# Designs tried in a protein design chat: VH-VL binders against Jerky protein homolog-like (JRKL). Part 29

Target 1, 218 residues: Jerky protein homolog-like (JRKL), of Homo sapiens (Human) (q9y4a0r168to385)
Amino acid sequence: LQPEQIYNADETGLFWKCLPSRISVIKGKCTVPGHKSIEERVTIMCCANATGLHKLKLCVVGKAKKPRSFKSTDTLNLPVSYFSQKGAWMDLSIFRQWFDKIFVPQVREYLRSKGLQEKAVLLLDNSPTHPNENVLRSDDGQIFAKYLPPNVASLIQPSDQGVIATMKRNYRAGLLQNNLEEGNDLKSFWKKLTLLDALYEIAMAWNLVKPVTISRAW
Below, E stands for the ipSAE of ESMFold2; O stands for the ipSAE of OpenDDE; V2 stands for 0.75 times the mean of E and O plus 0.25 times the DockQ between their complexes.

## First folded at step 11 (VH-VL; framework fv_patritumab)

Design z2 (from f13 with heavy chain E56R; at its last look DockQ between E and O 0.02; V2 from the best seeds 0.00; counts 0 for: pae O 12.9 > 2, placed apart)
Fold by ESMFold2, look of step 11:
Structure z2 (fold): chain C 218 residues (1-218), chain A 120 residues (1-120), chain B 113 residues (1-113)
Amino acid sequence: as target 1 above (218 residues)
Amino acid sequence: QVQLQQWGAGLLKPSETLSLTCAVYGGSFSDYYWSWIRQPPGKGLEWIGEIYRSGRTYYNPSLKSRVTISVETSKNQFSLKLSSVTAADTAVYYCARGDYEYFGSYFDYWGRGTLVTVSS
Amino acid sequence: DIEMTQSPDSLAVSLGERATINCRSSQSVLYSSDNKNYLAWYQQNPGQPPKLLIYWASTRESGVPDRFSGSGSGTDFTLTISSLQAEDVAVYYCQQYYDTPFTFGQGTKVEIK
């Protein structure tokens, strides 16, 4: 298989109302000095191929089925794939849906566009949130998942701390820059920020992660 | 069982600021919107606004220039301030629990109400 | 604002008989993406807060007697009390929660005839 046909995915939590620097997180709660306490979190899953040239839309798991901020928006055009779960955690059902309905079709489309065989592997760690390998296969069996052995997973985690950390830095820098350019002070910034705003910013942040950053993580 | 207990001054003069607090007992504070709703004596109900534990608010446009709803998550409390009151603001004020999961709230738990009278 | 209009303003019903209250919204409160009607019904006795009876137009709240039922969709909704009891004498309100500001009907007073 070519590097374009090898994918990895991993998950991170995001306290989407937290700014970079001078931030403390106490007891799972994000606190910004001089501002009200912020406890809003989502789960984000990043997925990209080994070259970093194919970055899939982020998968975001939040608590609300129909968040207030989505009401006036065409949810069909969201910049992420949004799912809901009681604790805003990834679970087996959501991962399986994402694999079948998003990962497989989009990988096929990408590989066709590159003139490659529609054959790919998604390399995963052995997380409790990831379903059995037999369930994670395309209809023709050519696109499938493999769990890495624990000792191998610790050595090669391409969507690991470096890629995720870069995305989170891009997110917070972008939010701060855009808000300041709109003339808002910092106190009004966190009051105005909606989940929808955060989804657009994190999607942009993901798009700004360079292919070389992803490929070097391998 | 969830209980909402509310308190605040019941008699005001014109131009004063109405201030009410609601404390939540016997249930989760984290996964709900919290509303203030008022009812003038013998009349219908008017939604004032809501707040989520993050500080995100939504206000009735008819009151938005005068209303502030605040939350103190560490105490499981939220509050209403209504500035520049007049006799038209005389009402029973309720706090209520609203749904977080969907676009809007029906209200399954209510405080007992606080009669606020603004002297003419 | 979505205007909620109830009819009648008042009705008198004999004990054990059916009471019917109508509620009309100025625009649809049915959200197409989830196929839910964002409509609730409340009962209020004098000096007490409203009590939730029905949400999603037809779902009874826990502890609400079977004699209370809700029906309708879109803009036209009905609360039915199949066999009126003495404790059902109250003012009833419909409420939309489709769009802010959330709004209530003007109320319908139900009395024993």
Scores: ipSAE 0.013, ipTM 0.600, lowest interface PAE 7.4, mean pLDDT 83
Fold by OpenDDE, look of step 11:
Structure z2 (fold): chain C 218 residues (1-218), chain A 120 residues (1-120), chain B 113 residues (1-113)
Amino acid sequence: as target 1 above (218 residues)
Amino acid sequence: QVQLQQWGAGLLKPSETLSLTCAVYGGSFSDYYWSWIRQPPGKGLEWIGEIYRSGRTYYNPSLKSRVTISVETSKNQFSLKLSSVTAADTAVYYCARGDYEYFGSYFDYWGRGTLVTVSS
Amino acid sequence: DIEMTQSPDSLAVSLGERATINCRSSQSVLYSSDNKNYLAWYQQNPGQPPKLLIYWASTRESGVPDRFSGSGSGTDFTLTISSLQAEDVAVYYCQQYYDTPFTFGQGTKVEIK
């Protein structure tokens, strides 16, 4: 397999309503000085190939199946693949759905466009939120997931965290920029920020991650 | 109406290089995959390879080491080269447009074919 | 590679009668994500290139007569000519485009009995 055919995915939590420069995250809670603690969290899964030239849309897991901010927006038109789970955590069912309905098709399209064999491997760490690798296989068996041994995963994951860290920095920077552009006070901005807004911003943050940042993480 | 016209030498000696060109008329060149397919006399069809609008190619593994497909976008043409030919390469060679909705190509337009005979 | 096998190799049918050609793939060409069969049928007359008849296993190409129909799913497919006409004498090929390399069946020659 060539680098174009090798993918990696990793998950991270995001308190999307947090402005890092103004808030602190303590024991899973986001606090803003002078404000009540917020627990608005989503799980984000990043996926890209080894070249970094193919980045899949972010997979985002939120709590609400139909957030209020989505009332005028179809989930299919979001810049991310949105799923819902009561705890806003990745679970086996969501991962399978993502693999079958999003990962496999998108990878096939990409490889096809590059004139490459539609074979690919998705490298994953061994997480309890990931299904058995035997069920993460395309119908033709050409695209499949492979779990890295814990000892190897521990060496690779820090690099992946670098990519995620970059994305999160971009996200935070984007929010601050939006606040400045809108001319609103910090309180007003924070109150007005919706999940939809956050999803667009995080998608942009992901788009801004350079391919070289990803490729060097390998 | 899309038309594919192809040409090239039809008689080769063993070890020579087959060279064919296909020109596309009446349609968009940049939106499709373009393939070469061959058919030995009295036999079935074998997909040789394709070239995408970007110039990226994919070849049948059975022929990969000997096949080169290229594109000249300014002329809406793409070409096939097959090196080190043998009698087994005797066939009618077709250029074809690969159309697909999601991925993979079925072929909706074909050239008329070029018989290439390899003989000593 | 996905191997395509047609049956029979040759078929003689009386005018106006039904002709049935089968095609089997060595693996499924049904994509579970879009629920489409990546299977095409072609007609080839002597001295002519193949002509596309059916794609997605059952969708007729524009201009193809209604007497031609494709059916099947997964690994087993059928091309049916409901009422054979004289102009239908030809060799017919199935083709998978589920994966590269794209592969064709060996062909079925249809003749008039």
Scores: ipSAE 0.000, ipTM 0.515, lowest interface PAE 12.9, mean pLDDT 89
ESMFold2 (binder alone), look of step 11: mean pLDDT 93; pTM 0.957

Design z3 (from f13 with light chain T100L; at its last look DockQ between E and O 0.26; V2 from the best seeds 0.00; counts 0 for: pae E 16.4 > 2)
Fold by OpenDDE, look of step 11:
Structure z3 (fold): chain C 218 residues (1-218), chain A 120 residues (1-120), chain B 113 residues (1-113)
Amino acid sequence: as target 1 above (218 residues)
Amino acid sequence: QVQLQQWGAGLLKPSETLSLTCAVYGGSFSDYYWSWIRQPPGKGLEWIGEIYRSGETYYNPSLKSRVTISVETSKNQFSLKLSSVTAADTAVYYCARGDYEYFGSYFDYWGRGTLVTVSS
Amino acid sequence: DIEMTQSPDSLAVSLGERATINCRSSQSVLYSSDNKNYLAWYQQNPGQPPKLLIYWASTRESGVPDRFSGSGSGTDFTLTISSLQAEDVAVYYCQQYYDLPFTFGQGTKVEIK
């Protein structure tokens, strides 16, 4: 397999909204010692190939089936692949659905566009949210997932964290920029921020992650 | 058992600001959206707006310029302000609980309503 | 806004007979992603707040008698009381929650003939 055909996915939690009890929001920090804050969380899964040139749409797991901010928008038309779970956590079912309905088709399309064989491997760390390797396989068997050995996983994990960290930084920076443009106070901005807003910002943040940042993770 | 108790002034003069508060008992405040709905005497129902614990609000465009809904999560309360009232704002005002899981709210629990009369 | 129109405005039905109330939305309230109709029905007695009867167009709220049923999809919905009881005399409202702002029908008054 070529680097274009090798993918990796990793999950992270994101407190996409933070409403501090005090007006003092310092550099995206939601918590001030001694003060309560309201936080909203989603789980984000990032997936890209070894070259970093193919980044899949983010997979986002939220609490609500259809968030209020989506209005009449179909979840299928979002800049992310949205799923829902009671605790806003990734689970085996969601991962499998993502793999079958999103990962396989997108990877096939990409590889086809590159004139490559529609063969690929999704490398995963050992997580309780990842299904057994045997069930993560395309119908033709050409696209499948493999668990990384612990020793190998430990080598790539820090790089994965770097990618995720970059995305999160981009997200925070983007929100701050939006706030400046709107001219609202920070507290009001956070109050008005919707999940839909956050999803668009997160998607943008992900798009801004450079391929070299991803490729260095390998 | 979830109960919504609401209170506020029931008699206003034109141009004054309507102010109502709703308190939630016996259930989770954080898992739902909370709405205000009004009903003029002998007429139908009009959704005013709703709020979530985070402060996320949605208003009926017909009233948006005059309506403010706020929440005090620590007290499990949310409030309605309607400015520049006229006789057309005379109605029974209800607080109600809406769904969080899905977009939109059907209202399974209601306050008893507060009659607000606007008269010169 | 999605306009909700009920018909008829008033209905007189004999005890034990079927009462049928129709509700039409100006646009579909069927969400393609979950295949659910974002439509609710309420009963309101004088001096009381509305009471939720049906949600998702056909799901009865807990405690609601089985003589109440909701049907329909898309833009046309029906609330049926299979056998009208004395306590069913009230005004009934449909409500869409497919899009903001949430809107109600004008109401249908059900009386005993």
Scores: ipSAE 0.717, ipTM 0.885, lowest interface PAE 0.8, mean pLDDT 92
Fold by ESMFold2, look of step 11:
Structure z3 (fold): chain C 218 residues (1-218), chain A 120 residues (1-120), chain B 113 residues (1-113)
Amino acid sequence: as target 1 above (218 residues)
Amino acid sequence: QVQLQQWGAGLLKPSETLSLTCAVYGGSFSDYYWSWIRQPPGKGLEWIGEIYRSGETYYNPSLKSRVTISVETSKNQFSLKLSSVTAADTAVYYCARGDYEYFGSYFDYWGRGTLVTVSS
Amino acid sequence: DIEMTQSPDSLAVSLGERATINCRSSQSVLYSSDNKNYLAWYQQNPGQPPKLLIYWASTRESGVPDRFSGSGSGTDFTLTISSLQAEDVAVYYCQQYYDLPFTFGQGTKVEIK
């Protein structure tokens, strides 16, 4: 297998309504000085190949089945793959759906575009949110998942603190830039920020992660 | 188990404003859409509108100029106001919980209903 | 608006016999991306609020007896009561939740013959 055919995915929580200069997290709540606790959290899953040249569309798990701002947007044109779950957590069902309906087709398309055989591996850590690896295979068995031992996973998890931290920094910077350009104070900006706004910002933040940042993390 | 309790004035004169409140017990308020649905005597059901915890609303176009739905998340309550009522607004009004996946709502829990009569 | 039309308006069925209620929507309520029919069925007894029986056209709500079943796809749907019981005498409504505004059928009254 070439490095182009080796993928990794990992997950992170995002308190999408908290700004960088005012974020405090206490017992899973985001606290802004002088404001009530904010419990708006989503789960984000990043996936890319070892070269960083193929970054898959982010997978986002939120609580709302019909999020507030989606009324003005075709949900099939979202900049992320959105799923809903009562606690906004990744679960086995969502992960399997993502693998079968998003990961496999997008990887096949990418590999075809590069003239490579349609064979790939998705390297994962052992997480309770990931299904049994026996069910994570394409119909032809050529695209499949493999779980890493804990001692190896801690050493070679490229979407971990480095890549994820860069993405979150890009997200925060983008939010601050938009607030300055609109002339809003931070209090007014906080009140106006919607989930849809956050999805576009985090998708932009992911796009700004350079391939070399991803490949160096391997 | 989830329970919806509703209250408000049941007898109105033409041109008054209908005002009903629904309180939610025994379940999550923040994970669902909350609807008002009415049923004129001897007739079928008409969806009035819905609200999410964020305050975002969707209204039936037939009523939207007269309808306001509001939410008080700290009290697990939501309310209906229908202005400029006429005899045609006489109906049993229900609050209901909208369960859904990504789109749309089907209604798994209902209040007991409030008969609102508009008379001269 | 998506119009929902039920047939018949009234149905008389002998105790223990099969009752069949039809619902037709003016537009498809099948969403091709998830392959689900956004169609629900409700039972309403006199003086009571509606009670959810079926969602996704064929999925029975928890606590609903297995004599109730839903079928159909696209624009044509059926609620079947396989063996009518005395407690099943009610008005039945279909509802689409595919598009706003959500709309209900006009109702079908089921009676014992």
Scores: ipSAE 0.000, ipTM 0.436, lowest interface PAE 16.4, mean pLDDT 80
ESMFold2 (binder alone), look of step 11: mean pLDDT 93; pTM 0.955

Design z4 (from f13 with heavy chain R53T, light chain Y98D; at its last fold request DockQ between E and O 0.69; V2 from the best seeds 0.00; counts 0 for: pae E 4.5 > 2)
Fold by ESMFold2, look of step 11:
Structure z4 (fold): chain C 218 residues (1-218), chain A 120 residues (1-120), chain B 113 residues (1-113)
Amino acid sequence: as target 1 above (218 residues)
Amino acid sequence: QVQLQQWGAGLLKPSETLSLTCAVYGGSFSDYYWSWIRQPPGKGLEWIGEIYTSGETYYNPSLKSRVTISVETSKNQFSLKLSSVTAADTAVYYCARGDYEYFGSYFDYWGRGTLVTVSS
Amino acid sequence: DIEMTQSPDSLAVSLGERATINCRSSQSVLYSSDNKNYLAWYQQNPGQPPKLLIYWASTRESGVPDRFSGSGSGTDFTLTISSLQAEDVAVYYCQQYDDTPFTFGQGTKVEIK
């Protein structure tokens, strides 16, 4: 398999109302001067091939089935793939839906466009939120998932240690830029930020991750 | 069982700021929208606005310039401030719990109400 | 704003008989993507807060007697009390929650004839 045909996905929590500040996020809580702890979190899954030339649309898991901010938006054209789960956690059902409906078709289309064999592997850690390997296969069996043993996974977890951190830095920088452009103080900006705004910003942040950042992380 | 207890000053002069607080007991605070709704004596109900624990707010446009709803998550409380009151703001004010899963709220738990009278 | 209009304003019904309250919204409260009517009904006794009876136009809240039922879709909705009891004497409100501001009907007072 060529590096273009090798994919990795990993998950992270994002406290999307938590702005960059001198106050660090500790144990899933964040604080800003003059603000109380904010517990609004989504789960984000990043997926890209080893070259970084194919970055899939982010998968985002939120709590609400119909978030208030989505009311006036065509949800088919969201900049992310949105799923809902009561705790905003990735689960087996969501992962399987994503694999079958998003990962496989998008990977086939990408590989076809590059003149490569439509054969690919998704390398995953052995997470309890991931389905068994046998159900993570395309109809023709050529696109499939493979779980890495823990000792190998610790050596090659590229999306977790550098890529996710870069994406989160881009997200926070973009939020800061938007606050300056709008002329809002932090309190006003904080009150007005919606989930929809955050999804557009995190999608932009993902798009800004350079292929070399992804390939170097491997 | 979920219980909403509300308090605040019941008698105001014109131009003062109405301030009410609602505390939530016996249930989760973080997975709901929290609303203020008012009812002038002998009249119907008017939704004032809602807040989620993240600070996300939606206000009735008729009151938006005068209303602030805030949340104190560490105390499981949310509050209403309505500035520049007049006699037209005389009403019973209720806090209520709203659904967060969909685009809007119906209200399954209500406070007992606080009569706020604005003197002439 | 979505205006909610109830009819009648007042209704007198004999004990054990059917009471019917109508509610009309100025625009549809049926959201096509989830096929749900964002419409609720409340009962309010004097000196008490409103009590939720029905949401999603036809779903009865837990603890509400099955003599209360809701029907309708889009812009036209009905609350039915199939066999009026003495404790059902109250003012009833419909409420839309499809769009902000959430709005209530003007109320229908139900009394025993």
Scores: ipSAE 0.222, ipTM 0.681, lowest interface PAE 4.1, mean pLDDT 84
Fold by OpenDDE, fold request of step 13:
Structure z4 (fold): chain C 218 residues (1-218), chain A 120 residues (1-120), chain B 113 residues (1-113)
Amino acid sequence: as target 1 above (218 residues)
Amino acid sequence: QVQLQQWGAGLLKPSETLSLTCAVYGGSFSDYYWSWIRQPPGKGLEWIGEIYTSGETYYNPSLKSRVTISVETSKNQFSLKLSSVTAADTAVYYCARGDYEYFGSYFDYWGRGTLVTVSS
Amino acid sequence: DIEMTQSPDSLAVSLGERATINCRSSQSVLYSSDNKNYLAWYQQNPGQPPKLLIYWASTRESGVPDRFSGSGSGTDFTLTISSLQAEDVAVYYCQQYDDTPFTFGQGTKVEIK
């Protein structure tokens, strides 16, 4: 397999909305000691190949099946693949659905476009949210998942964390920029921020992650 | 058992601001949208607006310019302010629990209601 | 806004007989993506808040007697009380929650004949 055919996916939590009780956004932290903040969380899964040139749309798991902010938007047109779970966590079912309906088709299309064999491997860490390897395989058996040994996973994870960290920084920067452009006070900005807005922003943040950042993580 | 307790002034003069508060007991405050609904005497029901713990709010366009719904999560309370009241705002006002999971809210728990009368 | 219209405005039914209330929405409240009807029914007694009876057009709320049933899809919905009881005397409302603002029907008063 070539680097183009090797993929990795990793999950992270994102507090996409933070309303501090007191507008003391000091250094991007939503929590000020002694003050309760309201935080909204989603789970995000990032997936890209070893070259970093193919980044899949983010997989996002939210709490609501049909968020209010999605009413006028077809979920198919979202800049992310949205799933719902009661606790906004990745689970086995969602992962499998993502693998079958999103990962496999997108990878096939990409490899085809590159003139490569439609064979690929998804390298995963050992997570309770990941299904058994045996069920993470395309119908033709050419695209499948493999779990990394714990020792190897630990080496790759820091790089993945770097990628995720970059994305999150981009997200925060994007939100701040939007706030500045709108000229609204910070509190009003956070109050108005919807899940849909956040999804667009995080998608942009993901797009801004450079391929070299991803490739170096390998 | 989830209970909604509401309170506020029941008698107002025209141009004053209606202010009501609803407190939620016996349930998760952060898992639902919370709404205000009013009912003029002998008439039907009108949805005023809803709020989530994050501060996300939706208002009835007919009242949006005069309505403010706020939430105080530390107390599991949410409030309604309606400015520039007139006789037309005379109604029983209910707080109610709505659904979070889907696009809209049906209301499974209600406060007992607060009669607000606007008279000169 | 989605307008909700109930019929009839008032209904007198003998004890033990069937009561039927209709509700029509100005536009469909069926969401194609999940195939659910965003429609609820309420019962309201004098001096009390509305009580949820039915949601998703046909799902009974917990504790609601089985004589209450909801049916319909799209724009036309029906609340049926299979055998009217004395305690069922009340005003009934339909409500759509497909879109904001959420709107209610004008109400149907059910009385004993």
Scores: ipSAE 0.708, ipTM 0.886, lowest interface PAE 0.9, mean pLDDT 93
ESMFold2 (binder alone), look of step 11: mean pLDDT 92; pTM 0.953
OpenDDE, look of step 11: ipSAE 0.640; ipTM 0.859
ESMFold2, fold request of step 13: ipSAE 0.179, 0.143, 0.183; ipTM 0.661, 0.645, 0.671
ESMFold2 (binder alone), fold request of step 13: mean pLDDT 93, 93, 93; pTM 0.955, 0.955, 0.956
OpenDDE, fold request of step 13: ipSAE 0.681, 0.666; ipTM 0.880, 0.877

